VHH binders against o26223. Designs and how they scored, part 209

Target 1, 191 residues: o26223
Amino acid sequence: MKLLWTSQHIKVTVHIDGKVSKMDVLEAIKTRRSIRKYQDREVPEELIDKILDAAMCGPSAVDERPWHFIVVRNREMLEKIPEVHPYGAMVKDAPVAIIVCCDSSLEKIPGFWVQDCSIASQNILLAAHSLGLGAVWTGVYPLEDRVEGIRRLFSIPEHVIPFSVIPLGYPAENPGTRDLFDPDRIHLEKW
Below, E stands for the ipSAE of ESMFold2; O stands for the ipSAE of OpenDDE; V2 stands for 0.75 times the mean of E and O plus 0.25 times the DockQ between their complexes.

## First folded at step 12 (VHH)

Design z32 (framework vhh_gefurulimab)
Fold by ESMFold2-Fast, scan of step 12:
Structure z32 (fold): chain B 191 residues (1-191), chain A 120 residues (1-120)
Amino acid sequence: as target 1 above (191 residues)
Amino acid sequence: EVQLVESGGGLVKPGGSLRLSCAASGFTFSSYEAAWFRQAPGKEREFVSAIYSGGSTTYADSVKGRFTISRDNAKNSLYLQMNSLRAEDTAVYYCATPWEEIVYYGMDVWGQGTLVTVSS
């Protein structure tokens, strides 16, 4: 919904696309699940571009925005990821994966790049879900063997740190939604 | 060894009831979510129900009101009480726990399945 005011009246305009995203933000957050099984279907480059645009819209400490992204569609390269990420077997079956990286030369405040790249990774997961795709965050940083394995595999320079590998595709599984609200974790005024 | 073992499947008439059990071993079951899935002949696996470490539950629309998921953390066990069974509930039922929402260790564990046949 968008409110527009004119000299005559206030008009409430409902803007809906109805094409690729039909979830409001709260629904997307609450119903997103990690997806590890994908249909044998290509993901259009247009959808990847939309996901990466969303990834770059996250908040960043002192607006340093240190993230870089590698888009991997090459089947041979996807098949090699499980060799350096022992629990990333599902990546070889995905039509595409996004590697979220931090360029340390862009870092303005030490250590906050981890939060920045976490935000970018979550935005990729949410954007994928909103577009009818499924994705899963496979953890790379801070496990040094995985960081170095991914760096070597994709010729990532030493000043750039691979943070996560996110395979995505059209989902071939449908896990249920989670009801995680726990009021015992909410403290009013004081602990 | 992380393992899930299902039991309780069998042949039942329409309108009947069955209680499925899943015994977990090799990990701290109480710390993880657990779920039931099913696979009918010639179909893909579909979600049936889940129960989270905090005790909240979710159900597929096709089973809501008829099936009840529960857990007994002291016995490392997951249950599915199935009432008002229909022919379309015929499937192999699997328990699964956990799938990590961020994969560091890949703790995806599936049982071998237990067959439920609903037939007159």
Scores: ipSAE 0.446, ipTM 0.791, lowest interface PAE 1.0, mean pLDDT 86
Fold by OpenDDE, second read of step 13:
Structure z32 (fold): chain B 191 residues (1-191), chain A 120 residues (1-120)
Amino acid sequence: as target 1 above (191 residues)
Amino acid sequence: EVQLVESGGGLVKPGGSLRLSCAASGFTFSSYEAAWFRQAPGKEREFVSAIYSGGSTTYADSVKGRFTISRDNAKNSLYLQMNSLRAEDTAVYYCATPWEEIVYYGMDVWGQGTLVTVSS
């Protein structure tokens, strides 16, 4: 028998063997929040692998899959990220961050890489949340100062564009749930 | 440190009763759902009963009408009143609860278990 458990507004299913199943996709989407406070707790590599796997499962324009990922665990590097990313202060407190990048040489149709990397980034957020981690999307592209800052910091080649920095960790905050549904944003058949 | 400690197990005759206790430490038990599981030798762990944060309860069909789950918030403890015990109830009984710091990644908090032996 599976049990439903709630914790911090997250519904999970506990298996009889003590395992907790991941939340369903709608639950993940609806309950995901940006988390900017993290526990002093390491994130297992297995979780990062799962997150990265999810990140690569999204669609891309003509299947170009231009994304690359830099996994950053080095404390010194994490602490340097806020220096080039003014709104990335929380990164220094995270045990790990994923930098999503685009290899422009893989782009088949110009401009769609932004969508591709956005999808990858969102999948990272959703996957992290479903695994009990907190994360936040800190935008890098298209702000040139952030792009170049991250580029220099991580020695990213010119043909590779840093897109987002996503710190991850076990959450040390609970921002609660929100309802973002707005029927006024829905137009039927025509505007 | 988060910990659950089960107690109250022992040897009992068929038809007898036992009351298991689970004492929580390091966290507030009442804030979460809690459950009893059991594992008999050579068998998989199975669900026995759960109590939810709102106080609602659920039971495995095999124990329904015989077992009662409850908790005492003041004592930070979970209980399982077992009546009309049967030989097939023989198992190690475990207390479990989700915890926001642990429950993720398929983990939860478990005790070490307490042995219940029902034998004539």
Scores: ipSAE 0.005, ipTM 0.278, lowest interface PAE 11.1, mean pLDDT 86

Design z33 (framework vhh_8pnl_2)
Fold by ESMFold2-Fast, scan of step 12:
Structure z33 (fold): chain B 191 residues (1-191), chain A 120 residues (1-120)
Amino acid sequence: as target 1 above (191 residues)
Amino acid sequence: QGQLVESGGGLVQPGGSLRLSCADAGFDFSSYEMAWYRQAPGKERELVARIYSGGSTNYADFVKGRFTISRDNAKSTLYLQMNSLKPEDTAMYYCATPWEEIVYYGMDVWGQGTRVTVSA
């Protein structure tokens, strides 16, 4: 049977902590957790391609889409990231990392590239989660030492700004759910 | 930001037990993932145990089966029950909220620490 008159929610089947789970967009948002421990297991290129496709589908100011992505699988390069990012120790143990960058030559409205790259980073996290992977956003911009360290390590041109480093892999930890809803932060009609 | 205050450390013989407590000074304890870290003399700080807001737990291999992390959200208190203590467990113990997704200046919310010494 085909459900032609259902909700517009898209349901996907993913492996979460060894279990098969069905997830819609709201479930993905509410159950996504930062994952810092990964299985010693390769992530197929097909899944990385799907994640990057999702990253590029985010809204962008005046449709400038300034994002570029570096996919890092080389173990020696992954092991060097903690030397230039003091809180990126987990990256050395990940099978792959994505570096989200802004090409400033593509910027149409000054300053909005930060929001564009934040949206792309969040889409990477959500897409990874929906595909049974775990990931974590490690911050690079606006910390100048990290920006320049990552730039030198990956030969990033001066007009390109590294924004975030996102290691990902099959999760080797299973954090519980979080309930962060705070009604005191919602104001009706006025502050 | 709230302050975390550790207590319960002390001197104990090998094989003994201690219960560490971490009390908050007025943040929403139940919303945070909480962890115990330790730093032994001359070594870097290392994760001992973590408890997520949903109640799941994670332990370092060197304490599995001996230490138990727990939380009491009504009392805003985090605990570490330490059994079968070994000289290698000698360290300053800290409670903290784990590192967040976007790290600016790399600071977790840390407590002042409580000292555990395991010696004959």
Scores: ipSAE 0.005, ipTM 0.233, lowest interface PAE 9.7, mean pLDDT 82

Design z34 (framework vhh_lunsekimig_d3)
Fold by ESMFold2-Fast, scan of step 12:
Structure z34 (fold): chain B 191 residues (1-191), chain A 120 residues (1-120)
Amino acid sequence: as target 1 above (191 residues)
Amino acid sequence: EVQLVESGGGVVQPGGSLRLSCAASGFTFSDYDLYWYRQAAGIERELIASIYSGGSTNYVDSVKGRFTISRDNSENTMYLQMNSLRAEDTGLYYCATPWEEIVYYGMDVWGQGTLVTVSS
């Protein structure tokens, strides 16, 4: 059997009948790693569309779904992100980044938008991984300087809050998987 | 400042042993997972051994039973004991920690690497 390995040592089985099997949900969750090194290779628009479709499918408090997304492919703009996010240096080397935003006018209940945008961000990371891409969540909210820096850089209106910046691309590194199961964090019946 | 420094590499004969050390500073060592990566000529860096904050370990099949990863949280040091070395173990050995999976402060931390050469 010829087995194909991608970045993260993701196993892909190609059937003789021409069908390809991809990782299941548990495999995707357990093998996803933050990727900071990217190939100098464009990510097709079709893959970005699939990722954003997946991002919008997350659960949302009272189904408010306050997320909006900015897709950044312009190299000059990507190169400016590290100027307003001091630990986002890898973004300048990515072929594309997605900025996850909250439109506060869509809030139905106060405060849950943070969880909503966290879910959208994680779905972007998982969807990217499932499609053979790598990504990393760079934190913006709740750091006021980063929020305002990103807002100014991308002309984001006052009622919209930039939450995270997620560079993504075809991986140029393979950090492997983690074994994070800790039974001491599981309590039966009560604390 | 988060920093990792590898040491212990060298030239050894096939069947020999080496102990690599990775000295860490600038973070709460006991809270973090630590990894040994290997870079052979013409090959991408590969994860060969992991030791997690909870103490569990993982190895790639090619080194299982020959290499042992360990950590000393009181000394902020991770080790890789390499026994029964083979020519294919030749490479630059890096220690690493994924500093953050959500980047708040800092990036992944890599050491400078330590070279292991096993004579054919």
Scores: ipSAE 0.296, ipTM 0.728, lowest interface PAE 1.9, mean pLDDT 84

Design z35 (framework vhh_lunsekimig_d3; at its last look DockQ between E and O 0.17; V2 from the best seeds 0.00; counts 0 for: pae O 2.9 > 2, SAP .723 > .668, placed apart)
Fold by ESMFold2-Fast, scan of step 12:
Structure z35 (fold): chain B 191 residues (1-191), chain A 120 residues (1-120)
Amino acid sequence: as target 1 above (191 residues)
Amino acid sequence: EVQLVESGGGVVQPGGSLRLSCAASGFTFSSYALYWYRQAAGIERELIASIRSGGSTNYVDSVKGRFTISRDNSENTMYLQMNSLRAEDTGLYYCATPWEEIVFYGMDVWGQGTLVTVSS
């Protein structure tokens, strides 16, 4: 993501690959859907790099940024994820998955790593969507059996906590846009 | 136990009307948003209409003004009133509630689908 300033008409432009992004931020947020069906098509490393760059740009408590990422492309490893995540069947059909982890040695505020890794996970989903990909957050933490299963499967050290598994690929489904705005959840001035 | 069942599909001529129903059981219906999806052969399943717990609605542009989504919380049923039907409206119509955007328990609820065929 680059920010460019033009001299003639003051304009701030966000570029991806030297081109203007295909959707603005509000459009990306409002149209992002969890995608569980993927085309049989590889995702270029360059797109994964952009997604991970975006993941690391989220706000973090006291800027501790405890996130680490495992990128999984190996088909045999992707096929083993449903064995330790009972609702992650779609992962075996994805060309790639990202495992979001917390390195507990980087914690500055006890417990806030959960919010940090949630922000990183959401940024992965949004960045993937903005790049024409689909993704879904499959939950690992705080379910102990899944945390332990993922840790063993990917040789994750004991001080590192697997937080989420996010398969992604070019979407093979289009669930459309949800209408989630609920004015009953907005309170003016007081509850 | 949590279940959605669609009904009301059938064969209709262009310009005709159909009303689809989605009967829900096993959950607190009034608390959930509900969706109508459409899938034609060779085309991805698309969200065509939605209704939130408070009753506000949204539609994909191709059906705006022709389709009306509604809900009856006392009967645990959602409806799709389809008017001015076109050949391109042909497909399987599914109802769904709620879409699990973070997969923990795989508890997204989908109906079995009801077929709508618009043909003379």
Scores: ipSAE 0.420, ipTM 0.792, lowest interface PAE 1.1, mean pLDDT 85
Fold by ESMFold2, look of step 14:
Structure z35 (fold): chain B 191 residues (1-191), chain A 120 residues (1-120)
Amino acid sequence: as target 1 above (191 residues)
Amino acid sequence: EVQLVESGGGVVQPGGSLRLSCAASGFTFSSYALYWYRQAAGIERELIASIRSGGSTNYVDSVKGRFTISRDNSENTMYLQMNSLRAEDTGLYYCATPWEEIVFYGMDVWGQGTLVTVSS
C-alpha cells in the first residue's frame, strides 16, 4: 500500500459514510476541534492522499515548499511515539499519524520554514475535518528533546526537522464548537 | 488560573436523586464544551455526558433518560441532574474541559471530583 509521490494530479471522489463530502470553508474553520479519541476503524489511503494534497496546497515563503510528510500506520511505531512525546498518548490509539517535516535543503529564505510547516499542519487538520475525520496537532518543534526523539524513532536525517505529529482517525468524541470572537483583539488603522 | 470545582455528591438510596455542580473560573466559560466523567475505584474514568458551547447534549446509553446535563453561562456553572440512581452509578464524578488545542504540555482541565454513593 505504497504512497505515490508524483507530479501527476490525482483526482479522487471521497466517500464518507457512503456520502460525498461537502463542507463550506468557513464552517470547517469554525467547527474544527482537536480530537483525541478515535474509533477502531481504518482510514482509507484515498483520504490520506487528499489530506496530503491539501497540505501541499498551502502557500510558502517564495514558494519554497520545504515540507515532507511521514505517514505512520504501523502499530509498533505509533505505540512508541508517546515514549518520546510525553503528552502524545492519543497517538497510540490512532489508526494513522502524519509527521510534518521541514527539509532544510529546500529552504530559500532561512527561518520561514516554521510558518510553511505550520500552514501545512493546519491544512491537514482542516482537510481531515472536512472528510469526517478528527485530528490533533501534537507539538514537536521547537522542543529539542521531542525533535531529537522523533528524529531517532523514524530515522529522520540530520537536514530534516520534524515539526509536528498529527494523529487522525474517525472521531469518537464531539467537543462542539467554540465562540471565540473577541472584538477587543481588532485594531482599526493602528494599535 | 483555569479551575473546575465539583460539588453536590453524597450518599443516596437506589431510586434517589442528586444534583452535581461544576463551578468554573479563569476562562470564557460560554465558549467551551464541558464533560462529566465518572470513575469507580480501580478503573479508568469514563465519559457519561457532554454539553457543547451551543447547548446541545450527548449521553452514554447507561444514563440516557435518567441524567440531564445543563449549563448556566451567567454563573459559569455546569450541572448534572441524576435521577433514578442505581448502585452502578456509584463513583467519583469529575467535570472536565479540553484546554489545549495544540498539544505541547497536556493542559486538559479536570476538577478534583465529588463522590456519589448509591447504597443498595
Scores: ipSAE 0.238, ipTM 0.710, lowest interface PAE 2.6, mean pLDDT 86
Fold by OpenDDE, second read of step 13:
Structure z35 (fold): chain B 191 residues (1-191), chain A 120 residues (1-120)
Amino acid sequence: as target 1 above (191 residues)
Amino acid sequence: EVQLVESGGGVVQPGGSLRLSCAASGFTFSSYALYWYRQAAGIERELIASIRSGGSTNYVDSVKGRFTISRDNSENTMYLQMNSLRAEDTGLYYCATPWEEIVFYGMDVWGQGTLVTVSS
């Protein structure tokens, strides 16, 4: 399958000036990058609400919607997250982080919560990007040390499983575009 | 630690050829895509070629037909064969992998670059 590599240089216009550029869904997906550097600028609550709204719009197994979200703005808490998350150093520099969790008591079918929370997490990333924010998915589950660390830090009940930590902020970097399309991963009809 | 080291740059006349190498270490080389970037003076770094873990390749239009990206997984080395070099090909050439984007705090892992100068 000779997929024509259209080198469309997707100019990720990082609107530094907080102007919410309307992106279509494909643009948002294609131009989204992990952002780990943030401006010293607060994120309005309105944007967080929009992001969380998006997070809750994804599908879930048998519509179980097992997700919960902890919104963290407290500087002390943000600064403590890297202590229990080795790859979460950027969280201390973010004005806000969202911790995506699963309430296992809401599961109707065991195990699908990982997919549900993944979808929610991805929607957070896409929504953030579409709103002119930068974010990064820092994995918590299934690493027990991170799970327990975040649990203790935020007093999360045993039946609730922290899944991801997503710092957000206005981006202070522009990582540019990348070529992620891989035709070698596409199989027609069979492997 | 993930490391990428570029080599093979130099001065060449227009129409000449160079072969760049990128030696990689610190990760499962065969599992990752690799990129060649270049940066000309006063211009932003640009992606010019990519090779996937499965071997598929892509090129920007400006280098299509002239440059060939390849990889040797047994040697953990990526190459860029550059033929029919032009003055506009002058710049610092970098190899990269998306490893840092996935795991670490950065974006792509970059080497120090190798300088290619095309001059008469």
Scores: ipSAE 0.074, ipTM 0.566, lowest interface PAE 2.1, mean pLDDT 88
ESMFold2 (binder alone), look of step 14: mean pLDDT 79; pTM 0.784
OpenDDE, look of step 14: ipSAE 0.035; ipTM 0.463

Design z36 (framework vhh_lunsekimig_d3)
Fold by OpenDDE, second read of step 13:
Structure z36 (fold): chain B 191 residues (1-191), chain A 120 residues (1-120)
Amino acid sequence: as target 1 above (191 residues)
Amino acid sequence: EVQLVESGGGVVQPGGSLRLSCAASGFTFSSYALYWYRQAAGIERELIASIYWGGSTDYVDSVKGRFTISRDNSENTMYLQMNSLRAEDTGLYYCATPWEEIVYYGMDVWGQGTLVTVSS
């Protein structure tokens, strides 16, 4: 137990329970929303590490793990991302963004890297959410203009393909919950 | 800075009801999960109810069907409606939330608590 003090000198008890989140995996999945508004608060490096750890825990084709991650905190760079990503406006408002990339030289089976990086990206979103952060998946690949824009901006080698840009921060919005369950999308045994 | 103030505790007979309140300030209330903990004498503090920022709720088995956690985002207040109270529900009740450094360290922040005593 740790004691903290508020600005009003009110005693606050901090409980150390060893848990990063009280949110279970199903709750995380069900309640995750794209967050595009962020507080003016920095994200601790340790949280980013946890998120990246999660990102690397997903499966990949024949365990090829082709993913690389660029962690961007530089304000100038964050502000430039929207210039090459039309739907990345919120990135400039985020304290940090993760760019998920594929090193094509690590591919063992052609084409599965998209799935691999998608899994990594989703894990980033889920991990962020579970840690009390908001994030959004802004697609880069397969749109060539975005791919090349991000490539140039971050000097990404030709054999490395930027896949997604994921801004993260403490959420300044709550879009609420949604029910995406659609029984019409479920087919039993056959279409 | 984050402030949580619990209220509503008191003495009640078995089978009775209480409604606890948690007034919160210093953070974007609607964006965070909130929790009720309780600590009985000689027992470690336990999480008993959770309400996530999306509105979903979770309860430990011992309070399921009896306790209801809710939140009013417009008032920055969380509630715990406690019905069918039992002697084993006696304890100090805390509301909590993950805060940046708290979440960072795998902790929750909470107030001073409010005492609930269930006795004949």
Scores: ipSAE 0.007, ipTM 0.263, lowest interface PAE 9.2, mean pLDDT 86
Fold by ESMFold2-Fast, scan of step 12:
Structure z36 (fold): chain B 191 residues (1-191), chain A 120 residues (1-120)
Amino acid sequence: as target 1 above (191 residues)
Amino acid sequence: EVQLVESGGGVVQPGGSLRLSCAASGFTFSSYALYWYRQAAGIERELIASIYWGGSTDYVDSVKGRFTISRDNSENTMYLQMNSLRAEDTGLYYCATPWEEIVYYGMDVWGQGTLVTVSS
């Protein structure tokens, strides 16, 4: 059970199951690794919906939120992705992939959609990890040949830009946590 | 500096055995999957064996039951035990680890390779 105070100073009781997530936000961030090997096991539609909900909750420049997503489960289509992404061989063995796209007609200011789609991509990776799945971000933008290859493969209109291809599934590998903290990159008060 | 160094290659007779080693330095060994690739004459470089953090393994069909991949996280070393060697196992053997967390160029850490020759 959770109690919230609203902007109207009205006490609202929000009933939530007494179960907490297996990992908190910091644990999820610190333990997330790119996963390239997946079990031959279906990912439920409900988990994909949760991941896409999380993807759309990121901050966005001027709140433009230009994200569109293609969910690919078709085996034939997944097998064609490595033909247009030379380093995406793992995609063909994933049960599902999400293609993160920018709809340029939703841009309020030029150029910030890259940050927006990066945030959406990272939220997909973190949400997948928190739900017991593994994923990897394979890069499409800004490489023009990959952008056009993915566009043609998935019939993406010219005003929409494919940004990343993220295969995901139940992990068949378990890399440990990396120790990446580098205090030499932290400057106090000035450079 | 992140490095992988292979050793243990050599010349052996058909049916013989070799153990290859791959020594890792400059990174947290236990946090990475580790792969053995083979570059045989006339064939593109192929993934022949994989070992993941928890010790789970994969093999290409041609080496299943003959080769065994293992890791020693305390020594930062991966091994490939090669038994019942055949002429077609001849090639350069590379160890590699995927390290690119956003995959643009497939930038893996690669060793220099160690030559295995199965002769006569």
Scores: ipSAE 0.512, ipTM 0.813, lowest interface PAE 1.0, mean pLDDT 86

Design z37 (framework vhh_vobarilizumab_d1)
Fold by ESMFold2-Fast, scan of step 12:
Structure z37 (fold): chain B 191 residues (1-191), chain A 120 residues (1-120)
Amino acid sequence: as target 1 above (191 residues)
Amino acid sequence: EVQLVESGGGLVQPGGSLRLSCAASGFTFSTYAMAWYRQAPGKGRELVAGIYRGGSTSYADSVKGRFTISRDNAKNTLYLQMNSLRPEDTAVYYCATPWEEIVYYGMDVWGQGTLVTVSS
């Protein structure tokens, strides 16, 4: 028996008075969208702290937790990111960005830091969404030119690898929901 | 196997109109969000317009009110209706499905593009 399911009609309620309705985990996962347009409005430090707490709660290989985070609020620095990240133009318009990094000195098992930092990045996106913010994951690793550009721009040491740049803000766009469930990709018992 | 083929570009005078088409094959077109990007000479690629499976649309501020994105799922075709064209709209226009978070500004499939030149 196959299960037919769709997320296109899931409703997320955000109170315009600044209160956020309770969003369950499945609703957050299914309604999160990449947001590239932001209001000219500061994101409180308390919300960034909550987002980073969530990022660090992700699973990691052999519990290595190799992630470090750079929080960028300086407008001049945000405006320089598109110079070293050719397709990161939206970052200059964001009130804040988080750079997810791997400290290779914390790595216990070779290569799994990529998966660890991917989990941290996704947790940032989901936490931001649950708090009424919008965010987008812009790729840095494994593109060597972007890795070195970001490293130089933010004085990142050689043993630390910038993984992703995630601009965040109050959304100034409202993309529709996605219907991504494909039962043909689900195989019961065997391929 | 997956292919996107853009067409409809050409030379047009300022204030004119063009309709771009993107013929998709090799994938289930109706399940993907689709987008139009453009790249002007000496500049990076920029998102022009996007359309989701349900028909909701988004536009860059520079084209809002002038351009209209639409799709025909029965024909596996994406359209961009461009009205009130300006010289600054001159670019190669690309059809793509956005890969939201990673790889070249979120784009995972690109066509070869169609050239739009707006000049007198």
Scores: ipSAE 0.000, ipTM 0.128, lowest interface PAE 14.9, mean pLDDT 83

Design z38 (framework vhh_lunsekimig_d3)
Fold by ESMFold2-Fast, scan of step 12:
Structure z38 (fold): chain B 191 residues (1-191), chain A 120 residues (1-120)
Amino acid sequence: as target 1 above (191 residues)
Amino acid sequence: EVQLVESGGGVVQPGGSLRLSCAASGFTFSSYALYWYRQAAGIERELIASIYSGGSTNYVDSVKGRFTISRDNSENTMYLQMNSLRAEDTGLYYCATPWSEYVYYGMDVWGQGTLVTVSS
């Protein structure tokens, strides 16, 4: 049997520099795209603060919230990221990047920190999108060479694991929206 | 439209040389790392060489000293200079770059491949 999914549109109001922006949560999720081309414009600190606040509001296994964040604006440091991260070439042209890290000393359940940091990373992408910015998640963990490369570049302690590098800025591209709904991936009652 | 097109493949005798080209269009070429992969019959596709936007390069051990990867950002083209070719170098050669939503593993932009046959 064909299953029809319907969504209720709920509008959320976000205040940015006194401006009012409205975006349905479902629309934000569906229209967010990876953005790898950025305008030569600084991202205000207040927007980064809002993004990081959203990042820390995700659910976490046993509420361990092991995430730590490094905010990188230094051009020389951004230019070194592609040398240790093969999918990170766009980072050198971004005005800012956020490195999502896990402090393993905060981990209460083995392995769940990956889910925690994934949630934080997705919240960064969604928050950036809702604020008129573009971002892309470039994966670091579990690739040993990327983990070690990023650790060395940013003097990250051994008990802290770099998870993702997320460059962000005002978008200089518009890849459009995708329609990804696939009812064949939905199983009713049993597999 | 984001596209990669390979050329330069052919049939050569052992010890010969070929230069492969990968012409890119539809994206900011200079901002992306670029890769050469090889697929031989009965063997999984393997990474042969990498070149990053900053100019750093990496090679799989079997081709070190024989193959050289380079890029020309002004021409939106990447090259693979292959010297001292061996029978085991036979295969389809693909260029690739990450684009779109792929963030952890894999490449989401591939060329069609160019066939290299090393035969006597």
Scores: ipSAE 0.011, ipTM 0.210, lowest interface PAE 9.3, mean pLDDT 82

